# VHH binders against Bifunctional D-cysteine desulfhydrase/1-aminocyclopropane-1-carboxylate deaminase, mitochondrial (DCD): the designs that were tried, part 26

Target 1, 364 residues: Bifunctional D-cysteine desulfhydrase/1-aminocyclopropane-1-carboxylate deaminase, mitochondrial (DCD), of Arabidopsis thaliana (Mouse-ear cress) (f4hyf3)
Amino acid sequence: SPPSWASHLRPLPSHTFSLAHLPTPIHRWNLPGLPNGTELWIKRDDFTGMELSGNKVRKLEFLMAEAVDQHADTVITIGGIQSNHCRATATASNYLNLNSHLILRTSKLLADEDPGLVGNLLVERLVGANVHLISKEEYSSIGSEALTNALKEKLEKEGKKPYVIPVGGSNSLGTWGYIEAAREIEEQLNYRPDDLKFDDIVVACGSGGTIAGISLGSWLGALKAKVHAFSVCDDPDYFYDFVQGLLDGLHAGVNSRDIVNIHNAKGKGYAMNTSEELEFVKKVASSTGVILDPVYSGKAAYGLINEITKDPKCWEGRKILFIHTGGLLGLYDKVDQMASLMGNWSRMDVSESVPRKDGVGKMF
Below, E stands for the ipSAE of ESMFold2; O stands for the ipSAE of OpenDDE; V2 stands for 0.75 times the mean of E and O plus 0.25 times the DockQ between their complexes.

## First folded at step 10 (VHH; framework vhh_7b2m_4)

Design N1 (from M1 with L105E; at its last look DockQ between E and O 0.74; V2 from the best seeds 0.00; counts 0 for: pae E 4.8 > 2)
Fold by OpenDDE, look of step 10:
Structure N1 (fold): chain B 364 residues (1-364), chain A 124 residues (1-124)
Amino acid sequence: as target 1 above (364 residues)
Amino acid sequence: EVQLVESGGGLVQAGGSLRLSCAASGFTFSTYAMGWYRQAPGKQRVVVASITSGGDTKYSNSVKGRFTISRDNAKNTVYLQMNSLKPEDTAVYYCAAGLPLYDYETGTTEYRYWGQGTQVTVSS
């Protein structure tokens, strides 16, 4: 059943799958440079699975259920060349014995070449997803919806029954993923003896569905935390409008600008990183053991630290929940760029006094 | 095409044993949870036992200690060993496959794929 505080929303989902490993843990996150009394906690939505890892699977639990309800045999979705959503969708499709088609946006130069096996592409291709490359220019000129519809029509002519999932799974139905996440967080807090309550929730924004859900859930439910979204592409105004569309689609009767604060954290652009961002990701990894993806959570965390640095007093004494949305595999696309940041290896120097044995190792 | 084919049902005396088998085809068996359901005459279908892809098992209270669910991924088969059978166990037993699908409104659950069922009759 939907959360009691969300029961008035329409339409209600009819079904949902249990795909993600839930609940994901919440634990303290000791980032350096926090103001006095500020507590940072992290919701580990990167632990929702391995192949399914990240925030997207929460949306897919609803979207895939609709696909099945519609008796689809095929799923179509679209995203960047290293889209976590596409990877999760492909995997989830296989879990449900559905075929998957992924339209992946890449550079014009690369659109006609084998996309390779880096990061999310490895998983997508291993699970047998049908990958359709499109150039950024074509994507821009044609549009996401038109592209997916074109593929849908093609597949229908082939006798398939495709279900289309939009970019990032970000539609009104997908919004329920993080509405449920809000409930999950509430429940986790209710079982704590320390009466932990968050003042703020921080999360990356790539397509808008995650922030729509979590902000609505926080607003309607018991969390009542201020939600800060850090957009990693486009601009905040775009996402305010987009989120509003999702909210309206649910007949929520809420203004997006009232329930979420969207910050621009795109930097150089989607899936593009500055040296400072990558250094930050490395620093966070080395200091806390938490690995942030450079495209989403890394940028969001970097953005958060920047905001805190701008006005430390505003954040003093606040309890902040950061939602890690996964995307670890995306780091493999950044290995060349990050190589210079890695210096923790050496050839083991074994003393000559250590006895050596002749023979073949057992592993050979 | 997905197929689940149950076997091993029949007539047995109270206190007896039966072993049901369900042969699965048409999907990646090892990734699916499997379950056994039963439906007695005039009653609703109810879960008897389930086993996850990882091998975790659950049983209804009525069969705990008497029934054992197991799976052989190499054979794409799930089993239900039924011991100490009672007349109350008389039902059509169904094999089910798939990740749990939840009715979001009612909280009911269903599996994606079902067998045709096999009759189990326990005489007093």
Scores: ipSAE 0.228, ipTM 0.636, lowest interface PAE 1.4, mean pLDDT 93
Fold by ESMFold2, look of step 10:
Structure N1 (fold): chain B 364 residues (1-364), chain A 124 residues (1-124)
Amino acid sequence: as target 1 above (364 residues)
Amino acid sequence: EVQLVESGGGLVQAGGSLRLSCAASGFTFSTYAMGWYRQAPGKQRVVVASITSGGDTKYSNSVKGRFTISRDNAKNTVYLQMNSLKPEDTAVYYCAAGLPLYDYETGTTEYRYWGQGTQVTVSS
């Protein structure tokens, strides 16, 4: 059943799967240099699974259940070449005995070449997903809806029963993944022996469904935290409009600009990193042990620290919950760019000969 | 194509035994949970027994101690051994497979794949 504060939303989901490992931990995150009395906490949605890890699996619990309920034998989705959503979808499809077709956008030069096995692609190709490459130019001119509909029609002519999942799993049904996450956070806080309450929730925004869900849940439910979304692609105005569409599709009756504050964190653009962003990811890993992905959570955390640095008085005394949306596999796509930042190594010192335990010299 | 094919049903006297089999194909059997359900005339389909991919079993109260669910992953087959049969056990018995699908409003567990059923009739 939905949370009571969300039971008026329409349509309600008909079915769900239990795919994610939930609840995920909430714990302190000891970044240096925070303003007086400011506490940073982290929600570990990177621990929702291994190959299914990240915020996407929460959305897929609803989307894949609808696919199965509609008797689909195939799932179609679309994203960037290192999309965590596409990887999670391919994995979930195998769990549920569905074929997967992934439309992956990349550079025009690389669209005609073997995409390799780096990061998310390794998992997708290992599980046997059908990978279809397109250029970024084709994606921009044709659009994700038209591209997925074209593949859907092709597969229907072949006798298949495809179910289409939009970019990032971000439609009104997928939004329920983070509406439920808001309930999960409420329950975790209620079971604590203290009166912990967050003033702010911080999350990366790639396609809009996560921020729509957590913002709506915070607003409707007991959390009442100010939600800060850090967009890693497109401008904030685009995402305010996109989120409004999702809220309207739920008949929520709220304005997106009233429930979320969207910041631009795209830097050089989607999936492109500045040296400063990668240095920040390295610094966070070395100082806290938390591994941020460079495309989503890394840009969001970097954006948060920049906002704090710009106006530290606005953040003094606040308790901030950062949602780690996963994406570790995407880090492998940045190995060459990060190589000079990495720690050193050495060869273990082992003598040329190591006697056997029974005393025969130079045996080893 | 996924298939679940039940066999072993039939007519039996009260106190007797039957062994139902469900042969599975078209999926990786060892990773799926399996279940037996039954539907008596005029009644809703109800769970009889279930077995996880790891072999953990559960039984409805009406069959505890009389029925045993088991699986043979090498043969892709799940079984229901039914002992001490009673007339109230008369039903169509269905094999089910998959990761559980939940009805969101009710929380009711549903399975993705179902067999066509096999009739079990227990005469007094």
Scores: ipSAE 0.227, ipTM 0.653, lowest interface PAE 4.8, mean pLDDT 89
ESMFold2 (binder alone), look of step 10: mean pLDDT 82; pTM 0.815

Design N2 (from M1 with L105K; at its last look DockQ between E and O 0.71; V2 from the best seeds 0.43)
Fold by ESMFold2, look of step 10:
Structure N2 (fold): chain B 364 residues (1-364), chain A 124 residues (1-124)
Amino acid sequence: as target 1 above (364 residues)
Amino acid sequence: EVQLVESGGGLVQAGGSLRLSCAASGFTFSTYAMGWYRQAPGKQRVVVASITSGGDTKYSNSVKGRFTISRDNAKNTVYLQMNSLKPEDTAVYYCAAGLPLYDYKTGTTEYRYWGQGTQVTVSS
């Protein structure tokens, strides 16, 4: 059953699967340099699974159930070459005995060549997903909806029954994944012996569904936390409008600008990193053991720390929940950029530590 | 093409026993949960027992202690051993398979694949 505070939203999902490992942990996250009294906590949505990990699986629990309800034998989706969503969709499709077709955008040079086996691509190709490459220019000029529809029509002519999932699983149905995450957080706080309550929730924004769901859930439910979304692509105005469309598709009757604050954290653009972003990811890993992906949660956390540094007074005393959206596999695509940041290595020096063979005398 | 074929039903006196079998094909049997449901005349179909891919079992309260669900992954078969049968157990028994699909509004568990059913009749 939906949360009682969301039972008025329309349409309600018809069915759902249990694909993610839930609930995910909430624990303190002791980043250095926080203002006096400021507490940072982390929700580990990177622990929703292994090969099926991250925030996307919550959305897929609803989307894949709809695919099955429609008697689909095939799933089509689209994203960047290292899309965590495409990898999660391919994995979930195999769990459900569905074929998957992934339209992956890459550079014009690479679109006609073997895309390799790095990161998310390794998992997708290992599970046998049908990979279709396009250039970034084709993606920009044609658009994701037209591209997926063209493949859908081709597969229908071949006698297949495709179900299309939009970029990032971010339609109004997929938004229910993070409406339910808000309920999960409420329940986790209710089980605690203390009065922990978050003033702020922070999360990366890549396609809009996650931030729509968590912000709506916080607004309608008991959390009432201010949601800060850090966009890793496009710009905040685009996402306010996109989220509004999702809210309207739920008949929520709320304005996106009232329930979420969207910050620009794209840096050099989607999936591209500045040296400073990668240095931050390395520093967080070395100081806390939490591995942030550089594309989503890394940019969001970096953006949050920059906001705190810009105006520490605004953040003093606040309790902040950061949602880690996963994406570890994408880190493998950044090894060359990060090489100068990594710890060094050495061959063990045995000659200085080994007793001298000549057994007589000492070095003076 | 997924197929589930039940067998082993029939007429039995109250207090007696029956063993139902369900032969499965067209999917990777060992990865799916399996279940038995029953539908009495004029009633809705209800769950009797379920077994996960790992062998964990659950039973409705009306049959707990009397019925045992089991699976043989090598033979792609799920069983329902029914002991101490009562006239109220009279129903068509259905085999079901899949990852559990949850009706979001009611919370009830549904399965993607179903057999045609086998009749069990318990006389007083």
Scores: ipSAE 0.442, ipTM 0.757, lowest interface PAE 2.0, mean pLDDT 91
Fold by OpenDDE, look of step 10:
Structure N2 (fold): chain B 364 residues (1-364), chain A 124 residues (1-124)
Amino acid sequence: as target 1 above (364 residues)
Amino acid sequence: EVQLVESGGGLVQAGGSLRLSCAASGFTFSTYAMGWYRQAPGKQRVVVASITSGGDTKYSNSVKGRFTISRDNAKNTVYLQMNSLKPEDTAVYYCAAGLPLYDYKTGTTEYRYWGQGTQVTVSS
């Protein structure tokens, strides 16, 4: 059943799958440079699965249920060449014995070439997703919806029954994923003896569905935390409008600008990183053991630190929950760029006094 | 095409044993939870036992200690060992496959694929 505080929303989902490993843990995150008394906690939505890892699976639990309810045999979705959503969708499709088609946006030069097996592409291709490459220019000129519809029509002519999932799974139905995440967080807090309450929730924004859900859940439910979204593409105004559309689609009667604060954290652009961002990701990994993806959570965390640095007093004494939205496989696309940051290897120097044996060593 | 084919049902005396088998095809068996349901005459279909893809098992209270669900991924088969059978166990037993689909409004659970069922009759 929906959360009691969300029961008035319409339409209500009819069904949901249990795909993600939930609940994901919440623990302290000791990032350097926090103001006095500021506590940073992290919700590990990167632990929602391996192939399904990240925030997208929460949306897919609802979207895939609708697909099944509609008796779909095929799923279509769309995203960037390293889209976590597309990877998760492909995997979830296989879990449910559905075929998947992924429209992946890449550069014009690469659109006619084998996309390779880096990061999310490895998983997508391993599970047998049908990958359709499109150039950024074509994507821009044609549009996401038109592209998915074109493929849908094609597949229908072939006798398939496709279900289309929009970019990032970000529609009103998908919003329920992080409405439920809000409930999950509430429940986790309720079982704690220390009466932990968060003042702020921080999360990356790529397509808007995650922030729509978590902000609405926080607003309607017991969390009542201020939600800070860091957009990793486009601009905040775009996402305010987009989120509003999702909220209206649920008849929430809430203004997006009241329930979420959206910051621009795109930097150079979607899936593009500055040296400073990558250095930050490396630093966070080395200091805390938490691996942030460079496209989403890395940029969000970097953005958060920047905001804190701008006004430390504003953040002093606050308890912040950061939602890690996954995307680790995206780091493999950055290995060349990050190589110079890695210096923790050496040839083992074994003393000559250590006895050596002749012969062939055994492995397995 | 997905197929679930039950076998092993029949007539047995109270206190006896039966072993049901369900042969699955048409999907990646190892990734699916499997379950056994039963439906007695005039009653609703109810869950008897379930086993996750990882091998975790659950049983209804009425069959705990008497029934054992197991799976062989190499054979794409799920089993229900039924011991100490009672007349109350008389029903059509159905094999079910798939990740649980929850009715979001009512909280009910369903499986994606079902077998045709096999009759189990326990005489007093």
Scores: ipSAE 0.228, ipTM 0.625, lowest interface PAE 1.2, mean pLDDT 93
ESMFold2 (binder alone), look of step 10: mean pLDDT 82; pTM 0.813

Design N3 (from M1 with L99R; at its last look DockQ between E and O 0.01; V2 from the best seeds 0.00; counts 0 for: pae E 19.3 > 2, placed apart)
Fold by OpenDDE, look of step 10:
Structure N3 (fold): chain B 364 residues (1-364), chain A 124 residues (1-124)
Amino acid sequence: as target 1 above (364 residues)
Amino acid sequence: EVQLVESGGGLVQAGGSLRLSCAASGFTFSTYAMGWYRQAPGKQRVVVASITSGGDTKYSNSVKGRFTISRDNAKNTVYLQMNSLKPEDTAVYYCAAGRPLYDYLTGTTEYRYWGQGTQVTVSS
């Protein structure tokens, strides 16, 4: 059943799947350079699974349920060449014995070539997803909805029953994923003896569904935390409007600009990183052991630190929950760029005085 | 419309046998896992047996060695052969169908569709 504070929303989901490993843990995140008294905590939604890792699976629990309820045999979705959503969707589809088709946006030069096996592509292709490459130019000129509809029609002619999931799973139904995440966080806090309460929630924004859900949940529920979204593409105004559409679709009666603060953190653009961003990701990994993806959570965290640095007094004494939205496999696409940042290695120098045995190791 | 219709239930003496059938329609039967559940009066519904689309079977400890689940994809039917029945087996038996996810640790399965159930009564 929906959270009591969300029971007035319409339509209500009729079904859900348990796909994600929940609840994901919350723990302290000791980033350097925080103001005095500021506590940073991290919600590890990267732990929602391995192949399913990240924030998208929460949406898919609802979306896949609808697909199955509609007797779909095939799922279609769309995203960037390294879309975490597409990877999670492909995997979830296999869990539910559904075929998957992924429209993946790439450069014009690469659209006619084998996309390779880097990062999310490895998982998608291993699980047998049907990958359809489209150029950025075609994507822009045709549009996401038209592309997915075209593929849907084609598959229907082939006798399939496709269910279309929009970019990032970001529709009104998918919004319930992070409405439930809000409830989950509430429950986790309620079981704590220290009465921990968050002043702020921070999360990356790529398609808008995550921030719509978490901000609405925080607003309606007991969290009452200020939600800060860092957009990694487009612009904040776009996402305010988009999120408003999702809220209206739920008949929430809430203004997006009241419930979420959206910051521009796209930098050079979607899935593009500056050297400073990559250095930051490396620094965070080395100092805290938390590995951020460079496309989403890395940019969000970088953005957060920048905001804190601009006005440290504003953040003093605040308790902040950062939501890690996964995307670790995307780092493999950045290996060449990050190579110079990596730590030391050496050939092990074994003294000649160390006794050697003849023969081949049993592992060979 | 998805339909699961159970049959074969009834009254039987302890030590007797029954064979339940579940006729399925409205979905691609061969691609779905099937299961039998039972619910005794005042108790929770519990899994009795399951069979994957590939034919792998699982049984609850209480029925192992006595019950056999099987499927006929050509007939869109799943069966539960119940031998050596005990009074403790008295329950409403439900047929279930789904594209299940399995919990690796607990072995629990989710099913999408349920039948109306058939009464099985075992007298002492």
Scores: ipSAE 0.351, ipTM 0.737, lowest interface PAE 1.4, mean pLDDT 93
Fold by ESMFold2, look of step 10:
Structure N3 (fold): chain B 364 residues (1-364), chain A 124 residues (1-124)
Amino acid sequence: as target 1 above (364 residues)
Amino acid sequence: EVQLVESGGGLVQAGGSLRLSCAASGFTFSTYAMGWYRQAPGKQRVVVASITSGGDTKYSNSVKGRFTISRDNAKNTVYLQMNSLKPEDTAVYYCAAGRPLYDYLTGTTEYRYWGQGTQVTVSS
């Protein structure tokens, strides 16, 4: 059943699947650069699974339930070649005995060749997803809706029953993933021996569904935290309108600009990093042990720290919850760019004439 | 409901001019990138011109210097002024709207909304 504070939203989801490992931990996070008295906490939605990890699986719990309810045998989705959403969809499809078809955009040079096995693509190909490559130029000229509809029609002619999931899983049904996450946070706080309450929630914005859900849930529920979304692509104004469309699709009766504050954190643009962003990701990893992906959570955390540094008085004494949206597999797409930042290595100095003493022919 | 409605197409002699208009409704026009695409029979749809929400324009090499894209945010309308028309400009012209242009690899954007198209025929 929906949370009582969300029972007026329409349509209500009829079913969900349990795909994510929930609840995810909330723990203190000692990022460098905080004002005295400011507390930063992190919600580990990067731990929603291993191959299913990230914020996308929460949306898929609702979307895949609808697919099964419609008697789909196949799921179609679309994204970039390192899309965390496409990887999570491919994995979830196998859990539910559904075939998956992924339309992946890549550079023109790679679109006609073997795209390789880096990061998210390795997982997708390992689980046996049907990978369909297009160039970024073709994607831009044709569009995601037309591309997925074309594949849907082809599969229907072959006797398949496809269900289409939009880019990032970001439709009104998928928004329920983070509405329920708001209830999860409320319950986690209620079970604490103290009276912890967050003033702010911070999250990356890639496609809009996550920020729509957490913002609406915070607004309607008990959290009442101010939500800050850090856009890693497009303009914030675009995302206010996109989120409004999702809210309208739920008949929520609220204005997106009243429930979320969207900041521009795109830097050089989607999936591109400045050296400062990569240095920040490395610094956070080395000082806290929390590994941020450089495309989403890394840009969002960098953006948050820059806002705090610019005006620390606005942030003094506040309790902030940062939602880590995952994306670890995408780091493997950045290894060449990060190589000069990494620690050194050495060849272990062993005498080549000394035989093993712990067992014949063992590597252990 | 989002709508893009093209107008201004027709038959014109080589060397002539046409002005295409695309009236938009159902979304916040000023925040979207707009583009014109064209498709000749049996060929794929290709970009002609684009304009960002901030007014920056780009043109394909085949039309640069002859075509001008512009937008009027007060009227929710994007225009394509086509001068010095050639027979190879003959195509169905489509208006498109999408996320602002963003150059992070190729300078491309996803065009989510499309019009029905308007025919332009250039005779010699």
Scores: ipSAE 0.000, ipTM 0.158, lowest interface PAE 19.3, mean pLDDT 86
ESMFold2 (binder alone), look of step 10: mean pLDDT 84; pTM 0.844

